VH-VL binders against a5use3. Designs and how they scored, part 6

Target 1, 222 residues: a5use3
Amino acid sequence: MVIHAIVPVKELHRAKQRLARVLDAHERRALSLAMLNDVLVALSYSPVSRIIVIGRDVETGHTARAHGAAFVIDQSAALNDALHQAAADIPDHAAALVAPSDLPLLGAEDVIALTCISGDKPGVAIAPAHDGGTNLLLVSPVVGWTFLFGPDSLTHHIAAARQRHLPVHLLRLPHLERDIDDIDDLIWLAQQPGDTSAQRLARMFLERKGAQLWQSSDMPPH
Below, E stands for the ipSAE of ESMFold2; O stands for the ipSAE of OpenDDE; V2 stands for 0.75 times the mean of E and O plus 0.25 times the DockQ between their complexes.

## First folded at step 1 (VH-VL)

Design o4 (framework fv_ogalvibart)
Fold by ESMFold2-Fast, scan of step 1:
Formats: C-alpha cells, structure tokens, sequence
Structure o4 (fold): chain C 222 residues (1-222), chain A 119 residues (1-119), chain B 107 residues (1-107)
C-alpha cells in the first residue's frame, strides 16, 4: 500500500486558546510547533511515501520543509475542507493517513500497527479519540472519501465507510486517545513515558509554572 | 512560608523496619513531586526515592529497591518512607525535599531526621 | 547510571578569591544540573538550577555555566559565609545522582 500522510495545522496565533490562562502566545506557539515536530518525526520513520502538511503559517511551512514534507497553503475555512484540499493531490489508487498535529506521542510503530490491521484490501482503519472522535484515520483508497472530523467523528466515519461498502478496523491506542488541548492534557503529557520535544517543553512549563498550572487544572484535588 | 518537617528517625536494630514522615506546609502539596535524599555521617548526598504529585509514579535508588516504599497522603500534606529490612549501610540523615519539574531539582529541604541502624 | 564527578574534592581559599568548581557527567545531561551548598549540620540549599539559573535570594557572586557533560560553579569573590561543601546533581534521568562534593576550606 502506498500511503500519503496529511497533517492539518491550525493558525498558530489562534492555537491552544484553552491554555491561554497559563501560557502566553509565544509559549502556545512553541508548544504547537514542538508537537508538529514530534508528529513529523514519527511519520518520517513510518511506512509512508509522502507527508503533506496543510496550514497557513510561515513557521509551519518551515517546520514541514525541515522534515522533508510538502507544505500546502490552506485555502479552506474548516478542517474537513482543508483535508479534502490536501487529498486532491493524492493519486487515485493511494491511501491517505490523517494524523493531527497535536498527538506528540505518535510513534512509527503506531502507524505500522494501523497498516497491519488494515491489510492490503480496500478499507478504513481508525484509532479512536478518548471523546468519541477520530485521532488516526487510514483510508484505502482515499478517492471518493468524505472527511467528517469533529464531534462524534468516530460514528460518522464508520457510517461513511459502510456507505462506501468498506470494512472498518478499529485499533485502540491508549497513548493516542488524548490530543493535547487543555491544561489537564498538558499535565498528562508531561507525566507519560518518553522524551519528545513537546514533553520536554511541557515539563519545562510545569517547572516554571507548577502551582499556577495546578490551580488552573480541572483535575480533582487529592 | 514553605516548611518541610521530618520525623520518625531513631535507633533500630538490623533487619527491622522504620517509617519516616514529612509534614509539609505553606504550599499546595498535591502540586509537587516529593523526594527522599539521605546522607551517611561524613559522606555525600544520595538520592533515595521520588513520588509524583498524584502518587502515580515512584522510582527508587537501586540500593533500596525492594526494601523501601515511598507514599503520600495529599489530604494530610504528608510524605512517607517505609523502610524494611534495614542494614547498617542505611544509617544516614534522611531529608525530604520538594521537587520542581518531573525531572526534579530540589528547592526546599527539611531539617532531616537521623536513622541509626545498630545494635 | 549517570556518574557525577567533581573537581577538586577539597579547595583552600581566602576571602576575596575567585573559586571555581567543576562537575563532569559520564554522559550528556543537556542542562539538567543543579548546584547545592551545605554547611555542617544543615540541610543543603539550592544555589543554581538548569545549569546557569540563579535561585531567588542567592547572592549574585554565584554563577553556573556549562552544558552536556562539563559544568562549572563560580564564586567571583569568596565571602566568609561561603566556606561550605558544594554538590552538583543531575536530574536528566533516573536514578538521580550527586557529585561526591567539593569542600571549600579557609586557607
């Protein structure tokens, strides 16, 4: 299977607003770029033929090109439209792998596992998100597919696969069930095994702002 | 003011057990990882154990693995070290210390409590 | 395990002297190094963290430098209150390890 990875990236100056109570704009931008870096590292060691980053920021473009990825300027108003824009450049017989830019614990072994459960026949493989969403999506072939990321996207993607008469394979990857969006996610990321760029940055934020971070957390007190 | 006060030290015979406590005040105890560090008389510092802010992760020095257990009670702002199968080489002043970051350097230390393992 | 080695083990100095203590790690620890001061019968006191960051309330005559495997603590003009034992500590990875200590004695 020939796989083209798509990594959508939101505008950096508007990213991670749920962290604004504790992290300033520069820190949120640095975190977003560190997570993008981690995802691109994982994909660069994965069995993918090409990586396409779709976004709007010059810094996102520089980061993509530093990893040998193609950078496509997002001309769309919404995530699903951006994914359809990127998918238009994928050959008809090829598969598409969508990996969000905010999964800093993604490893090449996760992509390999997803391709193994999918096999060589047409189909859809999904790593679900903690909240009923989709965190990794592999569609083979991608031609004619409709991206439905958003609330309840796991249910919507399963329905879309059934409508196209494609088998669905679900692979539960606990370390990828939590995308990094709020203060509790940042604290969780810092505590997980590993030493990715985003983890180092998260641990640095906790070192400098520990009490402030915990005061702003929705995590119950002990 | 941040304060850490150790207690529970004393003289014990080899092979017996002792439990140390560290009472914390002046900060949000549940937000910080906590450590035990010891110092044998006339010698240098040796890190002993760490416990994460929520009690989820614990790590021990090889010299105490399997014999010592670190724990905490966030409702009481108290850190513990349960020391089993004590040896003469465990004789030391035991300090509790507040860790900053999950990588842990220590910005506040208690006054220490002396543990002497002898007949 | 990462071994931390300090040089010298003992140093004799006079008030007003510039004092330099070196700490070497057996493998790279990036900047994850702290320096502590300990006086007889007292708990250690944090001086420097992240190799070069001065802890609040610590006199500006103390400074740290280095990265990777070689680190230095400098006291620019030794004061009577500075005669103590100094320890470096790596916090890059478990198990956390200290240097053996450097005793700064009056000459």
Amino acid sequence: as target 1 above (222 residues)
Amino acid sequence: QVQLVESGGGVVQPGRSLRLSCAASGFTFSSYGMHWVRQAPGKGLEWVAVIWYDGSNKYYADSVTGRFTISRDNSKNTLYLQMNSLRAEDTAVYYCARGLSYRGYFDYWGQGTLVTVSS
Amino acid sequence: DIQMTQSPSTLSASVGDRVTITCRASQSISSWLAWFQQKPGKAPKLLIYKASSLESGVPSRFSGSGSGTEFTLTISSLQPDDFATYYCQQYNSYPWTFGQGTKVEIK
Scores: ipSAE 0.000, ipTM 0.400, lowest interface PAE 19.3, mean pLDDT 86

Design o5 (framework fv_ogalvibart)
Fold by ESMFold2-Fast, scan of step 1:
Structure o5 (fold): chain C 222 residues (1-222), chain A 122 residues (1-122), chain B 107 residues (1-107)
Amino acid sequence: as target 1 above (222 residues)
Amino acid sequence: QVQLVESGGGVVQPGRSLRLSCAASGFTFSSYAMHWVRQAPGKGLEWVAVISYDGSNKYYADSVTGRFTISRDNSKNTLYLQMNSLRAEDTAVYYCARSPYYYGSGSYFDYWGQGTLVTVSS
Amino acid sequence: DIQMTQSPSTLSASVGDRVTITCRASQSISSYLAWFQQKPGKAPKLLIYDASSLESGVPSRFSGSGSGTEFTLTISSLQPDDFATYYCQQYNSYPYTFGQGTKVEIK
């Protein structure tokens, strides 16, 4: 199957506001770009024909182009509308893989596993988020599909697939169930095995701001 | 076992053209991004160009942009570099190299060919 | 373009020595750095990728470290087979760039 990956990126100045208590605007921007870099690296190692980044920031565009990805300026600012905008340029018989920009532990093996469970026939494959959302979505073919990201999007995407008589394949990937949104997510990311761009940055923040980070955490003290 | 064998090098005059080939064997060629890297005599390594697994994406070093074209024929397991408007500073051993990934961006080179010498001299 | 600078350009060493080569990037490249070994008349050979990951088949005396802009290749106990030129390479962004090389010579 021919796969076009779509990576939607929120405006950087509005990103990760739940981290504002510990990270300043510059640090939150750096973290968002580091996570985008990690996602783009994983996708470049994956069997995808094209990577499309859709966003609004110049820095996001530079990061996308550095990885050989196309950069599309988001005309809508609403996530599902941005995904429909990006998908409009995908060939009729091709598949779309939607990967959020804030999954820094994404690996090529995850994308390969998702394509394997989906097979070469029409269908939908999903890696769920811990909160009932959708963290990876593969739709083959994407033509005629309606994106329904948001609260309870796992349930909504399953219903959309079934309404269209498409098989649904769920693949649980525990390391991808947690998108990095708050202080507990940042601490968790720093503690996981690996050396992604975002992990190195998270570890630096933990080293420099450890007391403040732990004070703001809901995790038990050790 | 992975093998990459370059051919097509030789002596050419400035302003002329030359096409290099890289024959791949021992792996599924159509699943890997491929690169050209060159090395001038007695000098260091310089990255030249990359092509994705399916040929849909290509990037070039500024020094060769507009003059060189990278291409591939997956049915023949062969990578090409078309070199036009050759200059004396293009004199180098040209290596083909494999990325361990489909797309080619964010990747290193896990296998290299033996290289083919291109000499641009009047 | 990201400029890669190696230090030293040449070093003289004896078998059994600990050898350290440094590579500096003009801007942050995270961990997207590889080290290659090249012997005269031969193609380069991958030693280390992602700054610190040892390529399969490469002896454990080779190790890499660093992130951001400062990277180090260490050979813990130099062997006769290790006299060669070593190159670092960044793959964080296009164009991919190499250091100028470090030649490790017999003392």
Scores: ipSAE 0.005, ipTM 0.435, lowest interface PAE 15.6, mean pLDDT 86

Design o6 (framework fv_ogalvibart)
Fold by ESMFold2-Fast, scan of step 1:
Structure o6 (fold): chain C 222 residues (1-222), chain A 122 residues (1-122), chain B 107 residues (1-107)
Amino acid sequence: as target 1 above (222 residues)
Amino acid sequence: QVQLVESGGGVVQPGRSLRLSCAASGFTFSTYGMHWVRQAPGKGLEWVAVIWYDGSEKYYADSVTGRFTISRDNSKNTLYLQMNSLRAEDTAVYYCAKDTYEIYSGYEFDYWGQGTLVTVSS
Amino acid sequence: DIQMTQSPSTLSASVGDRVTITCRASQSISTWLAWFQQKPGKAPKLLIYKASSLESGVPSRFSGSGSGTEFTLTISSLQPDDFATYYCQQYDTYPLTFGQGTKVEIK
């Protein structure tokens, strides 16, 4: 299977708004770029033929190119439309792997596992999010696919696969069930085993702003 | 192995300009913030400037603000310090130094270059 | 600007001695303090970051402690390679500031 990975990135000045209570604009931007870096590192060691980053910021483009990824300027600003734009450049018979930029614990072994469960036949493989969303989506072939990321996207992507007469394979990857969007996610990330760029940054934020983070969190102090 | 090599130092007259370079290898230069730190002969360390990994933010010590410009070329793995309107008190060994965290300028330096001497005649 | 003051400015010691260097910040910097070692004619080398975390490859005889405004670097059993100047540096706030240095010299 020939796989083209798509990594969508929101405008950095508007990223991670749910962290605004404890992280300033610079810190949220740095966290978003660190997570993008982690995702690109994982994909660079994965069996993907090309990585496409779609976004609007110059910094996002610099980070993408540092990892040998293509950078595409997002013309739409809506996630599903941006994915449609990026997928238009993928050959009709190739597969698309969508990996959000906020999965800093993504590893090459996860991508390999997703390709193995999917096999070489037409199909859809999904790693679910904890909230009923989709965190990894592999569609083979991508031609004619409709992206439906958003609330309940797991259910919507399963329905889309059925309409296209494609089998669906679900792969539970607990460390990827949680994308990093709010304060509780940031605290969780800092506590997980590993040493990704985003984890080092999250741990530094916890040390520097621990009281503010815990006061803004529903999680008990550790 | 991380390596930082400064060049461009020398003897210059007051009021003149000089450009320092720092060639980086052994790490992904384009994802790390970079600093310049100087040390006057027989004196302690003084932080001069920082540039974020993508060049988007720059901060300077008050002593050099308006005279020095930090820049980088990520395609060449090179950091620069353009020094204008040089004064006798700018005489120092200039070190480039690497930030610890990727993407975030964490303000702590894990690796330093060898340094390059700038002497401003008075 | 945050001012960093080291004590003592110089100390004389013998191989095998326990050496203690103190660093004081003019305002609280939490644990955002690093310790560097500098030998004559050479670049500084990171020893300790985050007040107490030992940098990879640094001998275990070096340790750091403290938080807020008072910090200590300890060398538990001084070796010949340890005769050098030591600097503390705060990285809580720009501009980054260093202590004036402590020279550890042979008794």
Scores: ipSAE 0.006, ipTM 0.523, lowest interface PAE 9.9, mean pLDDT 87

Design o7 (framework fv_ogalvibart)
Fold by ESMFold2-Fast, scan of step 1:
Parts: structure tokens; C-alpha cells; sequence
Structure o7 (fold): chain C 222 residues (1-222), chain A 118 residues (1-118), chain B 107 residues (1-107)
């Protein structure tokens, strides 16, 4: 199968706001870009034929192009609308792989495993999130597909596949079940084996916040 | 053109203060972290301080902690280094440098010489 | 602080020579290493970042390799414009540190 990967990226100045208690805006921006870099590295070594990054920031576009990915300017703030925008120009009969920009432990082997379980016939393959969401979504072919990311999206994507009479293949990848959204996720990322760009930053941030009382103690109570 | 221009260097007596400025042009200054790096005559490079793009986070080399203060004014596209309690060993050319995506210094100023002598 | 040690401190070479400069970190820095070139009276210029990524506009004769604690900068065929001092710099820690420098001079 011919696979086009879609990597949606939120505006950097609004990224990872649940980490605002422990990371300043520059640190959150750096973390978001590091995670995007990790995802793009993994996809570059995978059997993906093309990578499409959809976002709004100049830095996101620069990072995408540095990895040979196409950059599409997001004309909508809603995730599902952005994914439909990116998928609209994918060739007929090609598959789409949606990989969030905040899965820094994604490896090429994970993408290969997902394509193997899906096989060469029409179908949907999903790596679930720990909270009932969808962290990797492979749809073959993508033409006519409706993206339903959001709360309980695993259930919604399974229902969408069933409505279209497409088989669903679930592949549990524990290291990809956790999006990096809050402090507990950041601590978890730092403790996992590996040395990705985001892991290095997470370890440094946690080291600094523990050593620098002035940064953590003056944070607002909200 | 992307450019950084340092100013404010000069000869100053030990124990006195001096403020350096770095004027940025040709890029969106408010989107980048900024660093000060110094080089004593005939010696190697020594990192001095960093400030995040919005000024909320700052880190300093142990040799200058408590004496130097890094700051920025994004409305003026200017980076500052306030140097207090100057010592002879602070004599150096001071460079400002742009932090490319938090990883490398891709743009440097030409440097400004600070000489601390009696 | 992470200590960076370069070798050799001074290297005499001729145009056309293959030149290698080594940088060692006191602890693992993964691939978070940059190489800079500095000519007398001028600011440093970025050559390589993330151990092996060539900065835009830098000639292909420059290359970097290594990970963890051992890193190498290679100039495959030295040109007259390459006689300069070279510095490695780790950015694995927010407390950045440079090597002491390697001066490449005319033999």
C-alpha cells in the first residue's frame, strides 16, 4: 500500500498548556518541536511514501521541511477539519496514517507493525490511547473517511469503520498509549528507555524544576 | 538580513557595573531564546547566560551567578546583560547569540570588548 | 557541569589534507553537540549541530560523527579558508559548555 502520513500540529504558543504549571512558554514550545522532530524521524524511517505536516507556525513548517515533509497551512482550528483538509488531496486508493505530533517514543517499527496487521486489503488499524482515544490511525483507502478524534474516539473510529464494512485491527503499543500532555506524562517520558530529543528535554526540565525552587514555588495556584 | 549588534563595552574599574545591549534585526526576536557567550583574550569560549523568548526563564554560569542579570525588551528587539561587581577575570569579548529552536547558536553578533582593569 | 575536552589542542596541516578533531564529554550527551569555526577577530560560525547535521551553507567537506561521549569533526580535504580554531559545544545540559578549542594552522 501507498501511505501518506498526516501529522497535525497545534499552534506552538498554545501547545501543552497543562504543563504551564511547571514549564514556561519557551520550554513548552521547545518540547513541542522536539516531539515533532521525534515523530518525523520515526516516519522518515518507516514505509510511509509521503509525510504531510499540517499546522500554522513558521517553526513547524521549517521543522517539517528539514525532514523532507510537506507543510500545509491549517485553515481551521479544529483537529478533525485540519485532517480532512490534509486528506482531501491524497491520491485515490492511497492510505492515510494519522500520527499526532506528541508521541515522542514512536519508532519506525511501530508503523511497520501497524501496516503488517492491516495487510494489503481495505481496512482500519488503530493503536489506542490509554484513555479510550486514538493515538495512531491507519485507514486504507482514506477516500470517504470521516475523522472523529476527540473524547472516546477509539469507539467512534471503530463505529465509522463498521459503518463502511471495513475490518478493524487493534494493535496495542504500550509506549504509544500516553500522549505527553501534563506533568505526569512528562515524568513518565523521562523514565522510559531511550534518548529521543523530547526525552532529553524532559529529563533536563525535571532536573531544573527540582533544583530551582524560584521557578516552581512562584507559579500561580490555579 | 538577520543581524545581532552588541554595544556597551568599554574599560571599567573592578567592583563597578556595566550594561551590555544586543540589538536584533531581520527576524522575529520575540520568538527566540537568546544567549550571552564570552571569550577572554587568547582563550576559549565560555557560556554566560540564557533567557527564554518571553523572558520568564533565565539560567546563568556559576562564575557570574548573583552578579550578572540577563533581560530583554521584546518591544525594542533588544537583549541586555547587566554586569555588577566586575572582576578582572570578567575581561572578555561578549557575544550575543540566537538559540535556534533551543538547540544551537545559528546567529552571533560581532562582539563587544569589556576590559576590567584599574 | 559537563566537561568537554578536545584533542589535539593544535594541529599543523597542509592544503588537501584530511583533518580530524576529537571531542570527549565527561558524561553522555547523546547527540547534543555542535561544532563551531572561529577565525581571528571574528565571531564563531556554526558548522554542525546535533553531532552530524551540516548547517546550511557549510561546505560538504565538513562532517561530524559520534554519540554519547566521543565525537569527531572531519574536514575531508583542507582548504586555505579552513585554517581557524574549532570548538565543540554540548547542549544536553542548559548549563552549556565548550571544548577548549583546536587550532588548525599551516604546516
Amino acid sequence: as target 1 above (222 residues)
Amino acid sequence: QVQLVESGGGVVQPGRSLRLSCAASGFTFSSYGMHWVRQAPGKGLEWVAVISYDGSNKYYADSVTGRFTISRDNSKNTLYLQMNSLRAEDTAVYYCARDWYGEAFDIWGQGTLVTVSS
Amino acid sequence: DIQMTQSPSTLSASVGDRVTITCRASQSISSWLAWFQQKPGKAPKLLIYKASSLESGVPSRFSGSGSGTEFTLTISSLQPDDFATYYCQQYNSYYLTFGQGTKVEIK
Scores: ipSAE 0.000, ipTM 0.416, lowest interface PAE 17.2, mean pLDDT 85

Design o8 (framework fv_ogalvibart; at its last look DockQ between E and O 0.11; V2 from the best seeds 0.00; counts 0 for: pae O 12.1 > 2, placed apart)
Fold by ESMFold2-Fast, scan of step 1:
Structure o8 (fold): chain C 222 residues (1-222), chain A 122 residues (1-122), chain B 107 residues (1-107)
Amino acid sequence: as target 1 above (222 residues)
Amino acid sequence: QVQLVESGGGVVQPGRSLRLSCAASGFTFRSYGMHWVRQAPGKGLEWVAVIWYDGSNKYYADSVTGRFTISRDNSKNTLYLQMNSLRAEDTAVYYCARDHGIVGATYYFDYWGQGTLVTVSS
Amino acid sequence: DIQMTQSPSTLSASVGDRVTITCRASQSISSWLAWFQQKPGKAPKLLIYDASSLESGVPSRFSGSGSGTEFTLTISSLQPDDFATYYCQQYNSYSYTFGQGTKVEIK
């Protein structure tokens, strides 16, 4: 299976607004770039044949190129439209793997597991999000596919697969069920085992802004 | 006191290589992103490269991409710039500069070194 | 890349004068702009960050204003130590870019 990974990146100046109470715009930009770095590292060690990053920022482009990924300028700024734009350049019979830029605990083994359950037959493999969304989506082949990310996207993607007579494989990956979006996610990320770029950054924020972070969190320290 | 001291500048012929160093003291070097900025004689400032606090991300100006490599050794509090395939237009005073922001190197430059002169001439 | 253009390129002034230097960005950079002062043979020195915040130790006669694409550095009463070259710099996105510089020289 030839797999082209698509990593969509939101405009950095608009990223992580739920963290604005504790992190300034530059800190949120740094966090977004650190998480992108972590995702690209994981994909670079996975069996994907090509990585396509789609976004609008120069820093996003530089980060993509540093990892050998192609950078495509997002003409739409809407997630599903950006994914369709990126998928337009994927060859016939190739698969697409959509990996959000905000899953800093993604590992190559997760991608390998997803490809193993999908096999070499046409199909869809999904790692669900904790809120009923989709955190990893593998579609083989991607030609003719419609991306439906958003609220209840797990249900929508399953329905889309069934309408196309494609089998659906669900793989629960607990460490990937939580995308990093708010203060509780940031504290959780800092506490998980590992040493990714985003984890080091999260730990530094917790160390320097701990009082503000804990005051803004619904997750107690004990 | 925060101090940044560049070294390694000199006269080199076109097509050759040179490595610059920047020794940092007076702050926790491993916590800050670092930049290289250059200035050709009698000209303005030009940003060259940045490296994040942990070395995980590096970005370069288009003019030096593929030729220059930024690196750091946090155990020695030292920043490096490896310059390959040098051209006459690389002639400049090279400054190391500290990013005000920790980690991601996404802020303004709050401290600069005194600079080291690189002259590329045949 | 974001292009930064300063006006004027050279300014002649006398001690006590009010000096204004403008900086224009080719696209919006919010307030992510710094101003630097550079004297001959010296490294640049930070004066203002985030368009209007005065760096610690910088005299209050220096002020900055603006957002988006238009920015101004003002020296309210020019002193002998202020004859120097001034640069604006955007840090909205990599590559970081500087204006071409404005030389403030004695009249």
Scores: ipSAE 0.011, ipTM 0.566, lowest interface PAE 9.1, mean pLDDT 88
Fold by OpenDDE, look of step 2:
Structure o8 (fold): chain C 222 residues (1-222), chain A 122 residues (1-122), chain B 107 residues (1-107)
Amino acid sequence: as target 1 above (222 residues)
Amino acid sequence: QVQLVESGGGVVQPGRSLRLSCAASGFTFRSYGMHWVRQAPGKGLEWVAVIWYDGSNKYYADSVTGRFTISRDNSKNTLYLQMNSLRAEDTAVYYCARDHGIVGATYYFDYWGQGTLVTVSS
Amino acid sequence: DIQMTQSPSTLSASVGDRVTITCRASQSISSWLAWFQQKPGKAPKLLIYDASSLESGVPSRFSGSGSGTEFTLTISSLQPDDFATYYCQQYNSYSYTFGQGTKVEIK
């Protein structure tokens, strides 16, 4: 199965606004880019054939390029429109994997697991978020699919799949279920196993703020 | 004000080793990738190596692969270049340069040091 | 590796002249190209990044254009301070290849 990964990236100046009390604009941008970096690294080691990053910022484009990913300038008004824009050049027969950029703990094994449960047949595989959202979405084939990210997107995507008579596979990935939106989340991220770019940055930020730090030597190569 | 100051250059015989340092100031050193670029006397510029902001990734020019090692100590705001098995063709002014990018992104070289001369001769 | 070829290698011009330097890449580098100015005994100075973006503090008489494989640096009106060697450099890949340089001399 040929998989094209789509990585939607929010505007950097609007990212992690809930952390504005703790992190300045530069730090929030850095954190967002670090998370994007981590997602791209994970995807690079996964069985995806192509990575498409869609966003609005030059820095996002540079980050995408650094990892050999294609960059599409987001000209849409909404996430789902952006996803459709990014998917426009994906072959009809190919699968699409949607992986948001704010999954700093995403690993290649997660993508592999998702592809395994989906198999080689048409279908939809979803890693749900804790709030009823969608962390990862694998759709095969992508042709004719309507992205329905947003509130209760899990239910909406399942319904869409069923409407198309596609089997649905769910995969719980607890390490991806927590959003990094506030200081508690940042602390949580810093305390998780591993040494991703986002984790390192989180630890650095927390160090500046006087918090306890946890370190790991396990970081995948870029 | 961004400042980069190279040191460690000198005259060495072929086959010997030398370690260069680049002291950085005026910016958050640990946030930026760093490069070494060299220039042989009367010649053009040649990229040598890059290191990620956290040292997690490194790339080298083919001409120095296996002989040179780029490293950094973010606690000291210092970039290093360990040069082993030096050759006459390694004779050059060595510059450290800051990558405009942060995290894992690579951009252009926006700031350069004044360089340090390395001369490899018998 | 991506090869960068500048032309000409040497250029003689007078103050007030319009000067154009060309850089060609062996393969597409999109817009990931920078231009540097270097004076004797000095470190290179960034002039243009992303093919056409002027670095802060650089005079507006400098401009860059091009994409893909063909790029140009233009000095609209050469000033005495502009006599130097200019280099293009690609950062599309992890080879960061420079052109061989173009020396702008006084005619």
Scores: ipSAE 0.000, ipTM 0.526, lowest interface PAE 12.1, mean pLDDT 91
Fold by ESMFold2, look of step 2:
Structure o8 (fold): chain C 222 residues (1-222), chain A 122 residues (1-122), chain B 107 residues (1-107)
Amino acid sequence: as target 1 above (222 residues)
Amino acid sequence: QVQLVESGGGVVQPGRSLRLSCAASGFTFRSYGMHWVRQAPGKGLEWVAVIWYDGSNKYYADSVTGRFTISRDNSKNTLYLQMNSLRAEDTAVYYCARDHGIVGATYYFDYWGQGTLVTVSS
Amino acid sequence: DIQMTQSPSTLSASVGDRVTITCRASQSISSWLAWFQQKPGKAPKLLIYDASSLESGVPSRFSGSGSGTEFTLTISSLQPDDFATYYCQQYNSYSYTFGQGTKVEIK
């Protein structure tokens, strides 16, 4: 199976806004780039043949090229339109794997598992998100597929597969089911086993914030 | 008190190699991205390269890509620049600089070393 | 690459003068702009980050303004220690480009 991965990336200045309560704009930008780096590492050790990153930031393009990925400038207004734009360059017979840029615990083994349950046959494999969405989508072949990411996307993608008479395979990957949107998610990420760039960064941010509490006028003794 | 001290500069012939070091102290080196910035005699500042806090990503100016390699040893609190295939245009004072960002993302340079002079001449 | 154009290249001024230096970016860099001061034979020193935020220990006579493509460094009352070369630097991208510098000299 020939698999082309698509990694859509939001504009960096718009990313992780709920973390603004604890991280400044530069820190949120850094976290988003670290997560992208981790996703690209995982894909580079997986059976994908080509990685396509689509986004608008120069830094996103540099990160993509550092991992041997192609970079496509996002000309669209919404996620699903960006996915269709990126898929236009995928050969009709190939499979598409969609992996969001914000899965800091994604590993190559997750991608391998998704491809194994599909085999070399036409079909759709989905790793569901905890909220009724889609964390990973593998569709083979990609030609004629409609991307329906967003609220309730699991149900919509199952329906789309049935409309095309493609079998559907679901794979629960609990370690991918948590979004990193607020301080509690950042703490959770820091506590998980592993040593991804995003995890190292989360640990350092939390350590730095602890140190900043000691900068008050009446510093505690110890 | 943040301290950055460059070493390894000198006079070399074109086509030869040189390795610069930057010793860091007074901060948690492994938490910061690091840069090399150079300044030709009588000229302005030119960014050369950046390395992320953990060494996972590196970026280079077009003028040095394929010839220079940035690296770090977090156990020794040391930043390096390996300069190969040196040219007369590489003659400059080389500064190491700390990225204010904890990772080495796009941030400003808050602390600089004193610089080390590299002269490339026959 | 983002091109940074700094003006003027040289500025003659007297102690007590108000000095302004401008920096223009070839494309929007939001507020990701820093200002540095450099004296001959010395390393650059950070003055202002994020276009307008004053670095700790820098005198309040220094200020910065601007966003997008046009930025200004202002010294409200020039002091003897302020005769130096000033650089802007963008950090919106990994190109990390600098302006060409503005030398502030004694009139």
Scores: ipSAE 0.005, ipTM 0.520, lowest interface PAE 12.0, mean pLDDT 86
ESMFold2 (binder alone), look of step 2: mean pLDDT 90; pTM 0.903

Design o9 (framework fv_ogalvibart)
Fold by ESMFold2-Fast, scan of step 1:
Structure o9 (fold): chain C 222 residues (1-222), chain A 120 residues (1-120), chain B 107 residues (1-107)
Amino acid sequence: as target 1 above (222 residues)
Amino acid sequence: QVQLVESGGGVVQPGRSLRLSCAASGFTFSDYGMHWVRQAPGKGLEWVAVIWYDGSNKYYADSVTGRFTISRDNSKNTLYLQMNSLRAEDTAVYYCARELYSSGWYFDYWGQGTLVTVSS
Amino acid sequence: DIQMTQSPSTLSASVGDRVTITCRASQSISDWLAWFQQKPGKAPKLLIYKASSLESGVPSRFSGSGSGTEFTLTISSLQPDDFATYYCQQYNSYPITFGQGTKVEIK
């Protein structure tokens, strides 16, 4: 199976707004790029033949290129339209793997497991999100596929597979069920074992907040 | 030593087509993204299109989407802009500009420009 | 699209004056902003990139500052060669957009 991975990245200035109370704009941007780095590292050690990052920010493009990934400039505001744009250049009989940019605990083993459960035959393999969404989507072949990410996308992708007479394989990966969107997710990420770029940033941000709470009155203002 | 030389401009009637070329020298052309930027007489700068170093990415201003096509030939160190369905508002000096791959999409070198006049 | 607004649109100054030009973005562009100088009949010339980095060969009297949405180009002591039109350009995201230009003319 020849697999082309697609990693969609939201505009960085709009990223992680639910963290705005805890992290400033620079910190949210840094976190988003660190998570992208983690996803690209995992994909680079996986059996994917090509990685395509789709986004609009200059930093996203340079991060993609630093990892040997292709960068496609997003001509749409909607996620599904961006995915269709990125998939347009994938060869007709190749598979597409959609991996969100905000899964910092993604490993190459997860991609391998997803390809193994899918097998050599046409089909769809999905790692579900905790909220009924889709966190990893493998479609083989991708030609003629319609992306349906959004609320209840697991149900919608299963229906789309059935419309095309494709079998669906579900692989539950608990460490990938949680997108990093709010403060509870950031704390959870920091507590998980590992030392990904995003985990190092999350730990640093949270420790700085704790250090400020214990700051002596003798310390000069900064 | 970096040089960008545009050619192909001229006077054309509305609805016609024109192809611009930009010949690059003095650097490894295949390492750089390239842009077209235009300037109408007496007006400011307007970005038109970009093509990445390997031709893998292209993006266009809304005003030219569906009418203009950017392309490149790395073996000839040449950038192209195919302009179809030309309108009076496309009248401008067209510049090709080089971006730095490692430094983002600011333009460190510009050509001298080629004038396109769309007139009846 | 990111809208770039320059102020003032025109500026009259004398040799030796300190000149400042402001550029505002409709949304945050971090420090992904460049400044260009254009003289009549010539192509634009890069002065500043990444908001504050001086391009090689550009005189030290030119400086840039700012981040996010508000940026400034400063010419500390205006020289005769500096009478020109100046443009800011954001390169945070596509489409790339320019300010409308600021013409610096002799008082």
Scores: ipSAE 0.006, ipTM 0.492, lowest interface PAE 12.8, mean pLDDT 86

